Miniprotein binders against Pentatricopeptide repeat-containing protein At3g56030, mitochondrial. Designs and how they scored, part 3

Target 1, 310 residues: Pentatricopeptide repeat-containing protein At3g56030, mitochondrial, of Arabidopsis thaliana (Mouse-ear cress) (q9ly43)
Amino acid sequence: STVNPNPTASPGRRTCVEFDNLIFKAGSSGDFEAVRRLLNSRVVNACFNTTATFKFLTNTDSYSSSLEDLRRILPQTDAGYTRKHSYETLIARLCKLGRIDDALVLINDMAIGEFGLSTCVFHPILNTLTKKNRIEEAWRVVELMRSHAIPVDVTSYNYFLTSHCYDGDVAEASRVLRKMEEEEEGVMSPDTRTYDALVLGACKSGRVEAAMAILRRMEEEGLSVLYATHAHVIGEMVESGYYALSVEFVMAYAGKDKRLDEENLGSLASKLIKRKRFKEAKMVLKEMSVRGLRMGDALREFHEKNVLQS

## First folded at step 9 (miniprotein)

Design B21 (from B19 with R54L K57R)
Fold by OpenDDE base, fold request of step 10:
Structure B21 (fold): chain B 310 residues (1-310), chain A 120 residues (1-120)
Amino acid sequence: as target 1 above (310 residues)
Amino acid sequence: SPEEVEHLLKQALRRIEKLAEELEQLSKNLGDENLQEAAEDLYLALWFIYFALLRVRKGDTEKALELIDLAMKILEEAAKKLQEAYDKTGNEDLSQAADRLKQAAQELRKAISQLREQLS
């Protein structure tokens, strides 16, 4: 549950950026007592940690020392949200640095200290491992979650699903879905990311019809469609030679979001031009013009030369 | 009963999954890419059956039926590919696989019948 920071920050309160800068300076100078105080003060001021909070921690000679100091001071932060949030943020930073083992050490610290270990703490680790195709290690992390009586959520499974679908491995994707089904009844429901991954998987496997069917199901579930999802479909349709269908597709979904339309139609037009499908490209560009959609420079040039001069 | 439908769908899932694995292996052994495609089709069918199962659990019979119908269409395509491979190779393992596919389809048909009865 991302607690939305109350936008009504009184003009006199330090901003998240200011806190990040102060923490950066303190951490860089080795003043970890100041870091501790700032982490506490930040939450009191309703300024949550960001991805930049622990930016001072880098893969340099000072890494080990800085991490040790952080591990020392984090337990000393205010109990509850402040401490938990600080650990989560640092774990995310460690994942970004590729320091997965150290992230796991912090998880152990949280477990021992009872600092509110939860499913979301593991997400950055699972995400990083699956993106790096370290699938077996990611499953070991899932088992670690279970060992701590932490439920595996849809988000966790989605990391695996996305990884397999990106590779077009529909078999392994199916295995993940089976595991999801085997969870307690009613607990596991596919979300936007689940469907996005499945659409991607279908596309990567060369099955546009299946991808479209999945997309339709996603819409029927009332889920918002990601830009990436449409992009997968458009890309595969063009790659598979379904030029007319691709035009129909983008037209069918146009009109809901101008920015999305600009991206979808623009992307399709570009791909069609690259494939020398000029007739279809002109149709798309005409539609963009009629709708007042912004065109990139290359598309605009093509439009001027080939549509307006015709 | 909804429980019976769930049971049928789960059985179908297991059978189709096993069949998909078998087809993958046969594809490797026989060097037939059509069999690999058929296997992939079956895996996709599993997705729709899975979604149908979830809908059944939610009491959404109409959507469940639609999803099972999609799965059935995919199974039919897989069956065609399987038949083509059999016609080319004469391999008896393919005939057995076809029979297994028929059995899975029958389970889905039973599920459809039960779901339709619930709407009625």
Scores: ipSAE 0.657, ipTM 0.869, lowest interface PAE 0.8, mean pLDDT 91
Fold by OpenDDE base, fold request of step 10:
Structure B21 (fold): chain B 310 residues (1-310), chain A 120 residues (1-120)
Amino acid sequence: as target 1 above (310 residues)
Amino acid sequence: SPEEVEHLLKQALRRIEKLAEELEQLSKNLGDENLQEAAEDLYLALWFIYFALLRVRKGDTEKALELIDLAMKILEEAAKKLQEAYDKTGNEDLSQAADRLKQAAQELRKAISQLREQLS
């Protein structure tokens, strides 16, 4: 649930961007008391931390000292949401910097201090490790979660599933699904990301029919389809030479979301052109035109030259 | 009973998983890509059986049936690939694998039968 921040903040309230800028200045100057105050103030002003909040922390000579200062002041932030949210944001920043060990140190700080350690705190770590194909280390983090009596959720498993499916490793993907099944009854229900990963896995393994079957099941369950999910299918169809099928696919799913249609049809048209499948590309571009879909510059040029002049 | 169906599906999962692993190994040993594809098919079948199991637990018998049917179709495709590999190599391990596949399919058929009885 992306809580759409209600843009109607009263004209006098500082924006998230303004807070991030102030925190950046304070952190860069070494004024960590100001950082602490700003972290408290922003929550009171309903301006949540962003991925830019701790952007002043970089892999430079000041990294160690800045991290030490942050570890000192974070426990001093307002108890509850503010403190927890600050730790989560900093952990995410550390993960982005590739400082996984330091992120784990902060988790330990949260555990010792009882600052509301939860499953979501581990997500950035699991995501980073699995994306880097550090799978064994990621499983050790899962065990760490369990040691703290923190439940492993579907999101956590999805990181593993996505990693294996990206590699087309359907065997390891199946092992992850088995682990999910072995969890407590009713705890593990596949979500949009689960299905997305499985579609990806089927596509990467060259099983377009299976991918389509999984996608249909996702829709039948009322789950929203991600752009990425369609992109996987389109990509595999074109790579496998199923040009006619790819056109049928994008046409079948068109009409629900204009933006999605623009992306799907546009992407397919581009791929078809690259493969010199001009007949199919023209069909897609004609459909885009009929539907009033926006074309990128390259597609527009191709359309004008090859469709309108013919 | 739903519990019996769940048990059958779990048994099928275990058998198919083991068989998939065996086919991967056989593929490596015999140098037959068709066996690797069959193994991959079996792993995909596991996905659908897993989903079916979840639906059974939720009491959604109709969806469970559909998912098991999909798994069965995949198993049939895998069986064809396995037969082709056997015809080519004459390896008795493939014949044994085919028998195990039939057993797994039979378990799924039993599950289908029980689920259909629940809908009646």
Scores: ipSAE 0.655, ipTM 0.869, lowest interface PAE 0.7, mean pLDDT 91
Fold by ESMFold2, look of step 9:
Structure B21 (fold): chain B 310 residues (1-310), chain A 120 residues (1-120)
Amino acid sequence: as target 1 above (310 residues)
Amino acid sequence: SPEEVEHLLKQALRRIEKLAEELEQLSKNLGDENLQEAAEDLYLALWFIYFALLRVRKGDTEKALELIDLAMKILEEAAKKLQEAYDKTGNEDLSQAADRLKQAAQELRKAISQLREQLS
């Protein structure tokens, strides 16, 4: 359907989805002057760019003429928030396509144009490079940030920590932590993602007691607990053969968040059953039953045959 | 006094990091598994010393003590592995490493003492 289904009346205000659809059509057809106008007008309508805004860019190589057209029209968007956010969104899209060098070209465009570089435009670049284990390139991007006098923030360091800790490289993770401590004025403070990364690193190195201690520190600071963080710890404990500790871990954290408890205990029980650790699995399922936690079909069937009928 | 504790923790961080790097290199040169594991223990102790430093800066004396005690236990495990590697190889670089570990541990014990005095 069209954005104006009643042709005899004035249209209502456009939605963010409608703006993204219009930009997609304009960009796909090569009408970049329309793209420029739509980038301006959506902000006036309190409708900000999304991950879909530049979805008409699909090429994964650097020879796309659409980028050159975007490079021409972005400086011509309204100054301030509109132009800055358009660059940010396009940089993120290029990173999703794996076109890091093109994202860096846009960084340089912003610097030359004095369009207000900030730390946030570098985040998708660092995230992509570290997730692909291109660590040396990621540090060169940090050098670029420093050359523009842009502060390296906790989020930037967390991308490195997560990558190193995923590999179990506690040495490199420690070097990143040292850099965080050395930041000028000593104001760098770890956040939830910092602790999540270090928990993962301790687990990957086989030091689950240290991982539990780090998790305790997260909770004591009132930081949010992600299911993924608990799942990593549970998974590593079971994979490493720490079955009794895995049961102790989920019991120590049970009673604080019912949805988390259902996921943690259910996941642990399933992993224990798969590894034929039926004694431990029965303990977990009994606790799920006592607490009134929901079980999936397979767990419920196992519970009824092996726990309730004992 | 809180600033002296912070200074002691920062010195311990620097000593332990340098020592961990040396043990990694010595592990590769000597082919000793205990040195690699000791280096990893040192890196994990650094993490808890960093957390303790943050707690000292917040004035959270009880939690800082808990974190330093945990780091000390990890250093004791590393010291055992270091001693075993020294007994096996006789390498004098390991004797130097043991001395540096003792210095870091002493800085942590002094930090513990000052923090416990604050609780009194």
Scores: ipSAE 0.685, ipTM 0.886, lowest interface PAE 1.0, mean pLDDT 85
Fold by ESMFold2, fold request of step 10:
Structure B21 (fold): chain B 310 residues (1-310), chain A 120 residues (1-120)
Amino acid sequence: as target 1 above (310 residues)
Amino acid sequence: SPEEVEHLLKQALRRIEKLAEELEQLSKNLGDENLQEAAEDLYLALWFIYFALLRVRKGDTEKALELIDLAMKILEEAAKKLQEAYDKTGNEDLSQAADRLKQAAQELRKAISQLREQLS
């Protein structure tokens, strides 16, 4: 992980932003010895790499030259955390640029140099491939992980699940779950992102009851339910014509989190108005008013003209 | 025993997965949307059986029962859609698919019985 625990240092010490700017200047001017020194010294100053560290690397005509220079100097950074984290950060940058083949070259560089391959360096590669619907290539990356004896974790499988569930492809999502079950250690537990993907998949396939059952499982396990998860369920209920159930759903969750209530009831009211379900929309808006929940401009106008005036 | 319940759930997973693939193919051959929806129901049932299996491995007997009950409800909906497709077409492959669905449901009922004995 590229978490920066100390982005702002005490007086008299450089900040992470200052180090990123210095590296940008050095890399842009071709001074890769300075890049190497700055990668080493920033760690001494508790200023770890960020998503901006290698932003001088772009998809311009000179990008291959800059990458080759980085490939030359990264092995020469301080051993341990500094070198490993520099590779991780650069791999993530290459994935952001869409340069997956180059990211895989760096994986091989780390393997040959024995610089500490781990599951986390593969995450941005899997994420990028699955988001681009390059699923066969993503599975070949999983095979590459296995060839280096690197464990495939829940986060890795979640990228596949999210991609398939976004498409509503419950068959392919089920095949990913089977592969997760086949992990010999059986220690793999679904996390919040696993359940969120499956809620999305159930919603996209039009199966509201299954989505609600999965949401109940998240709550029973004490997992934090994302606001987006509620939005998927509400949206599918309205799309499927379950208007009365959608009102019951938001009312069942009302009263525990005011910000969630404002999002859920407001979103539902807006969707009901678009569907010309004015009776149900008025009930939701009346409840928002009674509970003192804030409304957006469009809902406020509708409420004033259709509920308060009439 | 916990090992017997785990075995039953794994058998059900395999039977239902194979049946879902069969229904997808029959749906394409017959052009029947109800068969496609039944196949998707079967895949959703697999999700809850998988969750139940995880709970059995952790010793969460009561939660495992709830998840298997949910899977059974989904299988009942799939069975209704399968019957409707059979009533419309008379296709004997659908009759055989219905028998396989009943077999998978029986395995789940055996798992339920074993888990309920553990709660007594």
Scores: ipSAE 0.703, ipTM 0.901, lowest interface PAE 1.0, mean pLDDT 85

Design B21 (from B19 with R54L K57R)
Fold by OpenDDE base, fold request of step 10:
Structure B21 (fold): chain B 310 residues (1-310), chain A 120 residues (1-120)
Amino acid sequence: as target 1 above (310 residues)
Amino acid sequence: SPEEVEHLLKQALRRIEKLAEELEQLSKNLGDENLQEAAEDLYLALWFIYFALLRVRKGDTEKALELIDLAMKILEEAAKKLQEAYDKTGNEDLSQAADRLKQAAQELRKAISQLREQLS
């Protein structure tokens, strides 16, 4: 998510970074009253919390004490968005620290206090658990959501889908899709992340044709394609020996984004060189040159030696 | 009716899923990796049928047809793999699986026919 730097910050308004720094100083010094005030003030100043907001909370000797103080002051923040957003941010921080149980405690605090518990509050937990392949625990969290009458959204399912697809487990991926289908009719629609996961799954299972079919479907749906999605396809094509096809693929999708093209063509060229597919690599590098794309040092050296001197 | 098509697709999904699970088990029992690949093909076919189902619900008949056609192609490849495995082993369970696959394909063909009628 490109945090659009609010360009209209009047010169006198504190930036999000400034608030994060102030909160860091206050939290590090144990001044949690100041943390509370700053959390309130930042929202009033249209500065949202960031992943750095609670960076003073670390897995150190002060962790338990700091968390206790945070749990005390968060309920005292301004009701509505400020409080909800603060809990969400802290839960995300706890997940980053690997403190899933403590994140669940905060969820319980939100439930008891009626602080606006919603689906998005659970996303960091589901993401962390599924990335760690703690799938059963993640499903228990889904059940917890349901017990609080919180709907399970496509993003939640995407975490499971991504995890299974990363492992190339198309069977379990299919089970997740079935669960999505069994939700209320018309509620669950696959998004960019859903398709990305499925492309990944097809690639990891060695089925490039299926991956390409899914990718085409993304385009037909008008969905934005992630860089990662192309990377999955390129990687699998090269791994499977589809060298000519990989070149055709990157050429077909080139021209929309210079940075993306630099990454795709550069990555492919590097992989082809590693596989001693010099003919195809030269084709890719030539195209990069023609398009004025930036090459990394290694690719540039190879290009100068093998393409320009030939 | 769209409802009938949806029903057919759901039936096909369940049958193909069951068949995929059976093929996975057969692959383990017979030590044939080709059967595992066939099972994986079936799971991929399920993805496209799922997408088709979603399009049917949205009233996008044309896209639904395209997706079912893709699923059918995958099923045909899976059927070929099953036949090859049967030709090698003579295992009757594979023959039965092939028959079940044909039945699932027939359900999808019925769905295709009904969707085409709606476009007409």
Scores: ipSAE 0.659, ipTM 0.870, lowest interface PAE 0.7, mean pLDDT 91
Fold by ESMFold2, fold request of step 10:
Structure B21 (fold): chain B 310 residues (1-310), chain A 120 residues (1-120)
Amino acid sequence: as target 1 above (310 residues)
Amino acid sequence: SPEEVEHLLKQALRRIEKLAEELEQLSKNLGDENLQEAAEDLYLALWFIYFALLRVRKGDTEKALELIDLAMKILEEAAKKLQEAYDKTGNEDLSQAADRLKQAAQELRKAISQLREQLS
């Protein structure tokens, strides 16, 4: 049973926002003993660290001295969850600042202090490197994980898959899948992000049938499909001229999430109108009307002129 | 039987991956976009063979068959593109690539046959 943060805690108790603000004030004024105390006490109040916790650390002249002070006080926080989460949060902040080398120094600090390295602490490093297309460096971080006997998880591989598939590089994506299969003889199972990346890769390579087959597998595994993933498939179908198939696709997924339906059918109708596929566009708009889905101004105008009046 | 199906699928994965790498190199050397598209088809077929492998490990024979059949259809498209490149160039490396594709397809057919026995 994990305790989730409650930003509107009972009267007289601090919230996660209040703790982050106190840490910001203390860190900005150089009071790192107060930062240490607040990192400890917030956990007691079920107010865990957030992406704002180390916001006072910035790419300014104070960066180096603030980091030195943080490296001094983090080992002195309460052992266990508090200290591990403080390191994880700071490492993520350093990655956001583009300070990957300093994030790796903190990894080493955790290793030397025996504070319990885990896969989660490496995730922001891998995410940042792969998003910046620094793939060789990201693989060297994976080698570092293995040198500490830290398991490489599906989330770690997903950062690589997402980067390669965004570029349409199905060859490199396939090499990542091979590495995933090699992990403990396939004990690692794909998750939602794995399939989302592969759908994007199939779309970028122009292979709509493959993208749809992957989406079907997500659905059969009970995984939720991201709105952005649906948008990529719809866009590729229209770009490739598969207009009838695009209508079939949005109809197959309609009926479970009204907000998703409004986005999918509305986006498809707009794309079909732009491509002068008025017959298919009318079918989609008629379905939107039948289902009570909201239309934007341009779609309503088209619907009134071409569906209701003709 | 389940161990043999898994072995066949893993063997096909490795063979198709090597073939895809060969087609990428040949595409670069010959400047033939059909070969590049064929290589991409092979990489996508690998994805569905990998999914099929996962289903075999879970004992989901019907879904594994569906995924292997999809991979076979993708391999057929790659074979057409490979044949077009061969017809255009006469390159003997493409003839050998076609033979390797046939070998991988045979491995998948064996896997299909064994999985269908599990259904009956």
Scores: ipSAE 0.695, ipTM 0.901, lowest interface PAE 1.1, mean pLDDT 86

## First folded at step 12 (miniprotein; from B30 with L44M)

Design B35
Fold by ESMFold2, look of step 12:
Structure B35 (fold): chain B 310 residues (1-310), chain A 120 residues (1-120)
Amino acid sequence: as target 1 above (310 residues)
Amino acid sequence: SPEEVEHLLKQALRRIEKLAEELEQLSKNLGDENLQEAAEDLYMAFWFIYFALLRVRKGDTEKALELIDLAMKYLEEAAKKLQEAQDKTGNEDLSQAADRLKQAAQELRKAISQLREQLS
């Protein structure tokens, strides 16, 4: 019953979705031997675990018996990548369910079993705690990482930066930057998400000029620009009534990345229309048309009525 | 030397962070919104000094100078707000904060001078 729930299926390249569906059925039925075997066989078939692999776990309570069954069978999966990735995927699922203490139990299981703890295993725990504003607990997890001699990376610090800057807490964001500077053993370099958080923080502090300077530094580093990063600056300019400056900003950056241009000019036009700034909105839409940039339905309708006719 | 510039920037980082925390507390104690704004100016200066330090470590002297100049502008804005609060309250803690701000600015000016020598 648990060896292969579909013994008539031809051998072939099953998809990750097919494996996830089989694991869902087996886990929902309590057939954890089948779950173990499917976790092994999917990797042999070049199918990595996904965010759906353990979706049969739905219980948010820390007393679920299904977790204890998984804790028994995971050490019995194939050694190496298969076992390590199964733990990583389950930890991420527990974090999605808000079961952080259970995720930490699995961290300990991995440590005792020597199953290959690494920085990435802690990322979903840090992400969940910082998003829920449980910052003190998140720092305790960083101390746990240090106790296992696991390096804290830029991604780990970015979870703190993003949370603090989202709240407008530039003081706490600065303390995180200081800690990043103190990581002398490896060169700790800001990445795209670091700059995105800091641009947001500067905007929330009302310092548009600082946000623009940070964005310029991001580009000078050759980093891929997030659409959200430009949106922070555009939004702050419009909220502050700097309509002419907002048009100058998007025009100064136009011409380098068509997808970014479509997002920036389209977003600005929409915000200007909402604020009844029709003169500025018409300028932006005219530029979108001249540059061959795609418009959404509402923007296209406004452009046809208000720019092409007059 | 590059090592002395790094030392000056790291010292300025620590001094500015401590000063910003002090201004936040004084803002709460005195009910002065300008002190909170000054603290936020100092945190912006901190961010640009942090970026300048990274550029110094990579040997990018011109960009480091540009970033320190940005930090100095935010120190100047904080100094103006601090002076206004001193004029309003006469509080001695604000006088000590002004002295610490001057010390941080001196460290940055020395770092600028040494970086400009590297360009000559």
Scores: ipSAE 0.787, ipTM 0.934, lowest interface PAE 0.6, mean pLDDT 86
Fold by OpenDDE base, look of step 12:
Structure B35 (fold): chain B 310 residues (1-310), chain A 120 residues (1-120)
Amino acid sequence: as target 1 above (310 residues)
Amino acid sequence: SPEEVEHLLKQALRRIEKLAEELEQLSKNLGDENLQEAAEDLYMAFWFIYFALLRVRKGDTEKALELIDLAMKYLEEAAKKLQEAQDKTGNEDLSQAADRLKQAAQELRKAISQLREQLS
């Protein structure tokens, strides 16, 4: 009776979460050789790095030693995608920790080692600096990109544009647009984020009509409109006292995406209630009900008391 | 020609940007909020001219015209606010700024005329 060998359960394909946990344990214990092996194995298993991959690196006493060890082992990872992706992920982690100078050191490592330095490697740095309103430093990073013959893309400009538009600084936003237009490597086309920023800028400057015109342009270009873009317009309309217009706006864009409708109508209703615009709020809530849109608990309660009982 | 229109729009962008910067400075110097608003209107015009330029490059004449028309509306609003500031302050620099604004508007009108000829 030949004992059929138990089919050796092929070691189940490790998940991205499992790899992150293993890397966390290895990094926390100081086993950076294990970290190197796991980074290689991860890509082979089609599990990409995540924002949690280098979570073991923190602003603690072990930071400097851990970073030194990482800088030592990353060049030893598999050439090509694995190495490049590991650097990108670590740079993003450093940016999250506020370690911009160290992120720039890693960029220099990539340049010297020719590890595939590209525009996307700089995005986390530009994003972090512009969010912190460190605009001059962000422009120095752009110059660094150019010095390495790295093209400045629309995404890079969008970080500046978004920062200025968030502040309602339409002057600086216009300067960014001018720079985009003057780019030599061809006509830089604005994307969804570009238009989103401009809508935000128009709203923050109190020019709702301009914001609406820009939004219409997004649609004409066939660009996807972000929830945030609608939120900018709705917020500014309510803040400026355009209550009737805000209702018309959300109604005009309703019916295409249920989730978007739930967010837009729900947000508007909440804002109207806060402003004691109950007539308009009831109109919005009635529409939500008719469309079968989900309401939050507070809105549901208001609807039951003020719309259904009236 | 499309190239001529593009050139006109680029010139308009430069003039409008410079004028907006001047109005911002004048607003600070004179303490007049209308001038700041006028500058902001000029920047809106700038944005729509920028969009129009992109459409011209794509050969979309109709949309370019619509965008330039929007820009012209904002130029008109800026002109109105500038005039109000001039009436209030009597500053001669504002008169010069008004003339520059008119020149920018004339350039846009030329662009409109050329684009309309292309549709015909």
Scores: ipSAE 0.827, ipTM 0.934, lowest interface PAE 0.5, mean pLDDT 93

